# Ledger of designs, part 51: VH-VL binders against q9umr5

Target 1, 268 residues: q9umr5
Amino acid sequence: SYKPVIVVHGLFDSSYSFRHLLEYINETHPGTVVTVLDLFDGRESLRPLWEQVQGFREAVVPIMAKAPQGVHLICYSQGGLVCRALLSVMDDHNVDSFISLSSPQMGQYGDTDYLKWLFPTSMRSNLYRICYSPWGQEFSICNYWHDPHHDDLYLNASSFLALINGERDHPNATVWRKNFLRVGHLVLIGGPDDGVITPWQSSFFGFYDANETVLEMEEQLVYLRDSFGLKTLLARGAIVRCPMAGISHTAWHSNRTLYETCIEPWLS

## First folded at step 1 (VH-VL)

Design q17 (framework fv_nofazinlimab)
Fold by OpenDDE, second read of step 2:
Structure q17 (fold): chain C 268 residues (1-268), chain A 122 residues (1-122), chain B 112 residues (1-112)
Amino acid sequence: as target 1 above (268 residues)
Amino acid sequence: QVQLVQSGAEVKKPGSSVKVSCKASGGTFSNYAISWVRQAPGQGLEYLGYIIPIYGTANYNEKFKGRVTITADKSTSTAYMELSSLRSEDTAVYYCARDIRYGSGDYWFDPWGQGTMVTVSS
Amino acid sequence: DVVMTQSPLSLPVTLGQPASISCRSSQSLVHSDGNTYLYWFQQRPGQSPRRLIYKVSNRDSGVPDRFSGSGSGTDFTLKISRVEAEDVGVYYCMQGTYWPPTFGQGTKLEIK
């Protein structure tokens, strides 16, 4: 039998967004038990990410317990960060494939439509003033806002991304790294036509330097220092990078070609 | 120097609503949060929620969800706290406070408003 | 919600003598980032609250050095080495580690 699949949605999403994915999985892997977690839907997805991590943890623990052979995670957009954190805090998870579906794994620094409606009176360059305030971190988006021009503020104020990345020292860094390294495969999916994840390379742990030049994963300090295990995972062949062009952000979970090329191979 | 000046005392009947204002002066209003805290007579402090005026985004203590609404008018540098379905237990001094500090989970209340007494009595 | 418990609730003190206030939280206030977001506030009679201490032991600007904060995990203490007349008021501890922020009951410091 196929391993159960757990799906974690993104910002402002619900389980309904994944109806096509469910169809694809059912068609290609009949009998697979797929659970789309209907937590923190819609506006509730703005809740602090650690709160979300706790909620999702409570939901996945029973599923994992009933699946001793392991499970697969498909985590979309913001959900990919939730899942990475989840795997970091869980010392007993049994995740085989962690599929990060167009997630801002190295953070977000973009002025997109979904940010504009939420922050209509601010420019991208000024969001640090809010996001790196104590109150800003009460919003999920701010938890992974990564302003390359204010790295000091990011490192000191980010209550989520900086921690799970091991960019800021904390007492749990070693344990979280150990836990995360329990994953069988890290499948990174994204593409240049996403339109939301900025830069799109963030889905592959690439990100801006101080001059807004995009550097690759291997050039990032988190990789060089192996702060949460990226270098180790890459070394053992556990990281899969699957870029695809021509896919908008809201289509990653509904594109058949994408599914067959980047998702399906890791559900076996 | 930034100051917060709140509206005057209110006397309300049970079941009614009250709206307290908090006007900021002496600085920009756009990039800091305004928090609301209340204190019943002779009692401790209770956190209600906050707003980020530039975005109009608010977050509430769940205890008051459904009854409390925090808003802001950027043009007048004024934050508002409205509490509906008032009951005697809502009798308290209501404070606004500013937070412009950077950090994670480090709440900086500076300055405070002078407080607004809201009395709920039949 | 995290419950903050202060003791004592009433604290009569002789001028020039030291004072100590305890604050206990229902769970550890150590955040995942390693910080402990415990604060102390002073409220003088007829005034708005004023923050004295942030993150357990850091004095705010203008706070006399006779005030000190200490503690870890769930147990915290505010100390006044030499109580002065201006120190009369109610003192509150507050946690900011968990949402929502919660306050202790307050400790009323009076001069004997």
Scores: ipSAE 0.000, ipTM 0.479, lowest interface PAE 11.4, mean pLDDT 90
Fold by ESMFold2-Fast, scan of step 1:
Structure q17 (fold): chain C 268 residues (1-268), chain A 122 residues (1-122), chain B 112 residues (1-112)
Amino acid sequence: as target 1 above (268 residues)
Amino acid sequence: QVQLVQSGAEVKKPGSSVKVSCKASGGTFSNYAISWVRQAPGQGLEYLGYIIPIYGTANYNEKFKGRVTITADKSTSTAYMELSSLRSEDTAVYYCARDIRYGSGDYWFDPWGQGTMVTVSS
Amino acid sequence: DVVMTQSPLSLPVTLGQPASISCRSSQSLVHSDGNTYLYWFQQRPGQSPRRLIYKVSNRDSGVPDRFSGSGSGTDFTLKISRVEAEDVGVYYCMQGTYWPPTFGQGTKLEIK
């Protein structure tokens, strides 16, 4: 009798990363139908995020159609941005809980091993030269690169994040906001010891200002303007913030205490 | 402009608990973490843990887990460090320090409180 | 825990002469984000510690130019180009790359 759960993975991930999460769900909610989507696995996770959104959309439509009582989404890391866009572009989604596991909702600004693998000689301070080109925007990681020192370039060049966050105007913004607001609960999970998502508060819609001081969600223009519905959701009591210290980036989907505290309560 | 003001010296018996306060003066905890560090007489520095008041999240050095609890009262801009099951080895000056936690490796430690001497004496 | 080892533990220096403190870590302090989270602190007698250097070589605001940090991987150095009377105190290195952050045992700088 539990609603089906759809899992969307992150950068360089696959369904195998979620075996512990599946065990936890089976223990606490036996009989739950859990679908971990095997799309854009491994290196294919580097494909442009709008391409990934289209592919995941095609996969989730039949699952949602079979579950008239609704579904839950669990979206990890980069996958949380895919799910953000899915909820905006789908006129008919029936998502109850959208559970975002350490996803860079306001973007990423930090050197990581993943970026060094793709751009070995680049530092976070100069990656904007690559990411904010048309070529760079063909890579998922550049779609959510958010350099706080080059905000004008981010706003003009970001083909994905600036649009779904309502930071740049888009013809579909009003429809995307209406669609997103149909979600039952937005459950935000993240923490200071993640080590990959920089700043970690990006998972809670916080982000750097021009001095690299983190401003929280309620101080962001996207919240204050209610660009895609965050202020409305918060006022409705639909936003859950579940920060947890001591968890590294690859451990969010395999920590039992995290599951019991932040995920389990939202899997009706 | 923020200054951290700590509570006064404490003398405690072995097995008891102590709760040290750290109040932000001239500012608030907004977007900051408060870290706790101790220093036994004539010894080096030892990290206990931190709290990020706006999120209510805290993390502790494994050496002190189960004995240390760090909390914050946002209404009074005050952080607290409580250490239980006190031993003579816990005799130290306990410092709070304002921290900025943008990532796991970033430790700002500015400003520091003046320190609170905790003496555990039988 | 990462062990931080400082040498020397006691550093008597003549006023106006240079001073150098070594800090070695039990493992590389290069974080996965590419940064090296190595810090230097000064503690003057009866005072709280004060951060001098962050991320190996960056001097904090208000710290005199005579202080400089250098190093990479596991081997780091704090240098004072010309020791002043106000520099008397204990100097600590700290690593932030691995939880929990750990400090060296301290180097006591004294005027001889």
Scores: ipSAE 0.006, ipTM 0.546, lowest interface PAE 10.0, mean pLDDT 88

Design q2 (framework fv_nofazinlimab)
Fold by ESMFold2-Fast, scan of step 1:
Structure q2 (fold): chain C 268 residues (1-268), chain A 121 residues (1-121), chain B 112 residues (1-112)
Amino acid sequence: as target 1 above (268 residues)
Amino acid sequence: QVQLVQSGAEVKKPGSSVKVSCKASGGTFSNYAISWVRQAPGQGLEYLGYIIPIYGTANYNEKFKGRVTITADKSTSTAYMELSSLRSEDTAVYYCARDLRGYSYGWFDPWGQGTMVTVSS
Amino acid sequence: DVVMTQSPLSLPVTLGQPASISCRSSQSLVHSDGNTYLYWFQQRPGQSPRRLIYKVSNRDSGVPDRFSGSGSGTDFTLKISRVEAEDVGVYYCMQGTYWPPTFGQGTKLEIK
């Protein structure tokens, strides 16, 4: 019998976007109970990430309680950040594999159609003025906006990502780290042809320095300080990195080769 | 100014489906949400759902989930609302209305002229 | 769903006299961003609804200044200082703070 799978969608997602993923799981792991959480769909995905975390937490508690052998999380795009927070705030989660599909784990700094819908005249260079205001932090995309040229503003204004990454102090940081470290496997997936997540290495905890040169996970202060357990997980052999070229942002959940290579092995 | 023009009145049998169109002119169609609201004769307003045309993403009021489908064609700046398994209680004027960017609801400006859908046996 | 309750449901008014419509929500409409997403719409006979007021008290462009909105939390009011013949119609309050958006049952304003 396979562990249940909980799917958390991304920005402007619908449950229908995971139709192919469900087909693949059914083919390779027949009998798996897969729950795609239909919370914060469409425009609601723009609501503050802490609000989304609260709602998703309430939805996953009964699923985890019914599965004493554990569960797997597959979290797409923005949903990967929701899952990061769930693993930290839940004292009793029983997650085995946390599979992050092209999620901006160190943040986003790029001009995309998603930004143009919300902020049509803004460029990445000036979005910090909106995102690092109290009003801007009421939008999920601003909760993980990470301008490498205004790092002091990011550290002080980010109400979500800077806290979850341990880049700014929080009273619950020690408990969040302890909780996160209970995860069995952290499976990171992403690639250079995504076209939305900027830099794409953000999906692997890499990010721009002040000169827009990408520094990989092992060069990040978050990793070096082991702020929420990345260094400990890597030493334990619990971090899996699965980069794949040729996959656009909306195709991570519908590519069979990607599924067979990066996802299927972690669905016990 | 942005205007919304809807398709003409429909008469349908119980159990059938109806598809109403809403064509936008002027403004930035793809960067706004299009909401659907209905009004039974002599009754109040009831919200069905919306679509964000730029992504093709729709969300539905739980009351109608499974029966309503909202789609958009960006090339013609047209949104569609399809309601299946029609009942006599679905007899109403169906309106489209432009809604805000972001997650606040209810801007609803402009409104389409409305489409009367009559379900009769 | 948030329940929106209007009173009165029927409002006969003499031309030139003031009119007042109340709207109560089943929970506070203050959004986490500090704004209150309460709207007032007017529907004249045979026409589509038209927005009069947004965010409790802001009058839309082209709406006469004799219309005013007020309130906070769960209690809101639409006032017409001097009713004109063109004001005949049904008035709806609506909340946009919570999904899904919900409307009051409507108040029919008629001239005596």
Scores: ipSAE 0.006, ipTM 0.552, lowest interface PAE 9.3, mean pLDDT 90
Fold by OpenDDE, second read of step 2:
Structure q2 (fold): chain C 268 residues (1-268), chain A 121 residues (1-121), chain B 112 residues (1-112)
Amino acid sequence: as target 1 above (268 residues)
Amino acid sequence: QVQLVQSGAEVKKPGSSVKVSCKASGGTFSNYAISWVRQAPGQGLEYLGYIIPIYGTANYNEKFKGRVTITADKSTSTAYMELSSLRSEDTAVYYCARDLRGYSYGWFDPWGQGTMVTVSS
Amino acid sequence: DVVMTQSPLSLPVTLGQPASISCRSSQSLVHSDGNTYLYWFQQRPGQSPRRLIYKVSNRDSGVPDRFSGSGSGTDFTLKISRVEAEDVGVYYCMQGTYWPPTFGQGTKLEIK
């Protein structure tokens, strides 16, 4: 039998968004028990990510307990960060494949067209004033806002991304790394035509330097320092990078070709 | 829970100006924008503009450009909408609303209780 | 500006019966980011508008499940599975995809 699949949605998503994914899984892996977690749907997805991690943890623990051979995680967009944190805090998780589906794993620094028309061009460069304020971290989006021009503020104010990345020292860094390394495979999915994740390479742990040059995962300090286990995972062949062009952000979970190429191989 | 409380009803002469206030409580004023919408008696809703208090940046419906000014005082968590050169057709209930578009959430939640502005000679 | 057209403008309904309101936009409300920024608001007599639905089909907190939103592109629908007395009021659709945001004319729901 196939291992159960747990799906974690993104910002303002609902389970309905994954109807095609469920169909694909059912067709290609009949009998698979797929659970799309209806937690923090809609505007509730703006809640602090640690709060979400706790909620999702409560939901996945029973599922994992009933699946001694392991489970697969498919985590979309913001959900990918939630899942990474989840795997970091759980010392007893049994996740075989962690599929990060177009997630801003290294953070977000960019505005969508929606934001661009709403805010001046300088807004992107000034969002740090909100996100790194005393109250900014109460919003999920700010929990992974990563301003490359204000790295000091990011490192000091980020209550989520900086911590799970091990970029800021904290007492649980070693344990979280150990926990995260329990994952069988880390499948990173994203692409240049996403339109939301900025830079799109963030889905592969790439990100801007101080000059807004995109550096690859292997050039990141978190990798070089192996702060949460990326270097170790790569060394043991546990990281899979699956980039795909021509897919918009809202289509990653609904594209058949993407599913067959990047998701299906890891649901066995 | 965020609440928006607006100033009281106004009666104005044509050609004058009116300034309506919207005080926010129960949340972080700096974390969202404030939009203004009006509704003439028995009519629909019309968007005026918004302000991002933390930046002091406002944007307006072009229809009202030149007559509407939206400001905010972060220290008092209050937004203001001033409409000048008032006309009889400006008679309406004016609403402020929390705007979370900056977070890709959406428009107008919650709304203020509304302020009736009557323009008559 | 994008024109939002609601139908019907007047909607008399018997208590307990379903209701349906249509909203049509003059152009597709699908934003380049893939989202559709269509909203539904309820305004009870003498009250401020209240958001019911955001982005086509998402119910706001506290909104009864008898309310549902659907649609795509240019055609949208708000449905009430079982109308209650408290549902009396005017309902507005609104697009937030294009600047400036624009509202439908409103649909007045009354009890027969």
Scores: ipSAE 0.021, ipTM 0.499, lowest interface PAE 6.6, mean pLDDT 91

Design q3 (framework fv_nofazinlimab)
Fold by ESMFold2-Fast, scan of step 1:
Structure q3 (fold): chain C 268 residues (1-268), chain A 122 residues (1-122), chain B 112 residues (1-112)
Amino acid sequence: as target 1 above (268 residues)
Amino acid sequence: QVQLVQSGAEVKKPGSSVKVSCKASGGTFSNYAISWVRQAPGQGLEYLGYIIPIYGTANYNEKFKGRVTITADKSTSTAYMELSSLRSEDTAVYYCARSEWFGELPSYFDYWGQGTMVTVSS
Amino acid sequence: DVVMTQSPLSLPVTLGQPASISCRSSQSLVHSDGNTYLYWFQQRPGQSPRRLIYKVSNRDSGVPDRFSGSGSGTDFTLKISRVEAEDVGVYYCMQGTYWPPTFGQGTKLEIK
């Protein structure tokens, strides 16, 4: 029998978006118990990420408890950041594969239609004024807004991403790192034609420097310092990078070739 | 010219709930949050929570979380604040107030409603 | 929660004379973005509050220039250079730097 799969959706999303993914899993791994969590659907996905982490934690605990041999996580877009935090805050998680579908692991810095649904009159160059305010940090997208031209403000104001990435100190950092390192595989998926995640390399822990030149994961301070375990995981052979061209942001969970190449091999 | 118009005074029994409305005119809902603030007789101002009407996103002061629900109807440009399990200590004037949300710099409470007196008595 | 303390609580003034209200916060209101989210509101008898000042020293449209705000960190002042009869009411300071927003207890301005 196959390990259960837990699916966590993204910004302005719901369980309906994963119908094709569930069909693919049923075809290749018949009998797999797949739970698509329908918490924080639609506009509720704008709630602070720490609030979402608490809610998703309460939902995944009984699923993990019933599967002593382990579970897999498939986490899409913003959902990948929720799953990052779950793996850090849960002292008792038994996650084997954490599959991240085009998630902004180092943050977001881009003008997109999704962002304009929340901030219709703002441009990426001035969003730091809203996102790094007390009001802005009450919204999920601002929790991972990472303006490379105001990195000091990001480091001081980010209530979520800077903490889980170890870019700012936190009393629980050592425990969070220990918990995260229990994951069996970190499977990173993304690509240049996504059109929403900016830079797309954020899905692979790459990000802009102050000149908007992308520096890859191995050049990031969080990797070099091994702040939450990326260097250790890479050394163990536990990080899988699966970039694919030709896939738009809303298609990562509904492309058969992507599924067969990047997801299926990790669903033992 | 921006105007926030609230529903009329309410007298409620302990343990019941009250729902106050706030209708906005003269501005756009898409650029603003609507907050709720109360003032007990002879006391100061106390913040309850807010909603961003365009997205239905609400957040609450921890003191009232579980008892207060803030909603909005975009079609009528109306925000609502519902407070349940009423106690005599909830007797107050309840105000809605507008904050610029989608501008470059957020700005609290630029316009206020006229207030709604809620009296909780046995 | 951040505690906002105003002084004095009662302020009797003579028409045409200056008035000054102090507001102190239990911790610095300087946000990490460099802004200080300190506001002043006026509530005339029987009316809803009206915002006078935002971000320490900026006057709202329609607010007379006799009103001015100043201060930094934890210590803030609202000044009225020449009190007029229409200025009677209760004045509140408010912080928006930390969740939730909190208000001072209010200062009642009365004509002697």
Scores: ipSAE 0.000, ipTM 0.429, lowest interface PAE 14.5, mean pLDDT 88
Fold by OpenDDE, second read of step 2:
Structure q3 (fold): chain C 268 residues (1-268), chain A 122 residues (1-122), chain B 112 residues (1-112)
Amino acid sequence: as target 1 above (268 residues)
Amino acid sequence: QVQLVQSGAEVKKPGSSVKVSCKASGGTFSNYAISWVRQAPGQGLEYLGYIIPIYGTANYNEKFKGRVTITADKSTSTAYMELSSLRSEDTAVYYCARSEWFGELPSYFDYWGQGTMVTVSS
Amino acid sequence: DVVMTQSPLSLPVTLGQPASISCRSSQSLVHSDGNTYLYWFQQRPGQSPRRLIYKVSNRDSGVPDRFSGSGSGTDFTLKISRVEAEDVGVYYCMQGTYWPPTFGQGTKLEIK
């Protein structure tokens, strides 16, 4: 039988968003038990990511326990960060494939429609004033806002991304790295036509430098320092990069070609 | 309890400007948008614009662009609406209202000020 | 701008009887995030507007159970199961899905 699949949604999503994915999985892997976790749906997805991690952890633990052979995670958008954190804090997870579906794994620094009304002019350059404020980290978007022009503020104020990346020292960094390295495969999916994840390379742990030049994963400090295990995973062939053009952000979970090319191979 | 307290009634001449204040208390000022809505006598409600006090950026109804300016002072938890080039048609009760901004779009107007009557007459 | 059309504009009601107000939008108010940003406000004589309902059917705290909102897409309804004297005033629907927010004309509820 196929390993169970656990799906974690993104910002403002619900289980309904994954109806096509469920269909695809059912067609290609009949009998697969797929669980789309309906937690923190809609506006509740704005809750602090650590809170979400805790909630999702409570939900996945029973599923994992019933699947001694392992499970697969499909984590979409913001959900990809939640899942990465989840795998970092769980010392007993049994995740075979962690599929990061268009997730801002290295953070977000770009204009998005869902925040545009808050910043009619310059969202990109000024959101740090909110996100790195004492209360800014109380909502999820700010938990992975990564302003390349305010790196000090990011490193000091980010209560989530900086920690799971091991960019800020903390007592659990070694353990989290160890836990994360339990994953069988890290499947990174994203593409240039996403329109939301900015830069789109963030889905592959690429990101802006101080000059807003996009550097690839291998050029990132988190990789070079292997702060949470990227270098180790790459070295052992555990990282799969699957870029695809022509897919908008809201279509990653519904595109058949994408599924067949980037997701299906890792659900065995 | 959240309260929005507005400044007093104003009588203005055509062509002049009016600035109405809205002070928030009993809640968090910085985490919300403050909008302005007006109501001419016997008429409906018309949206003017909003400001996010934390950021200080305002957005306006296109109808009022160029004449309306919305500002905020975080230190005093006060928002301001200034309307210039006043016309008789601007005679109305002006309301400030709070909106939650946690979401893709705000949850509009969970609390309202008491209103400020602005009369424009020659 | 999105046009909000209320009906009726005048609503005389006998105490204890139900009331219903219709609100129609010129286009669907369903946002891409899955929410419908339709609001109902009550304005009693001489008072500021007060939000009764947000996102079609959610009552604000302190709003009596006799008030209910329903609808989808372009057609929405505010219902009062049993009208009380304190319910006299003007009721407005408002859309917040599209910029700028726009209000209906208002429905004046009076006691017969």
Scores: ipSAE 0.022, ipTM 0.567, lowest interface PAE 5.3, mean pLDDT 93

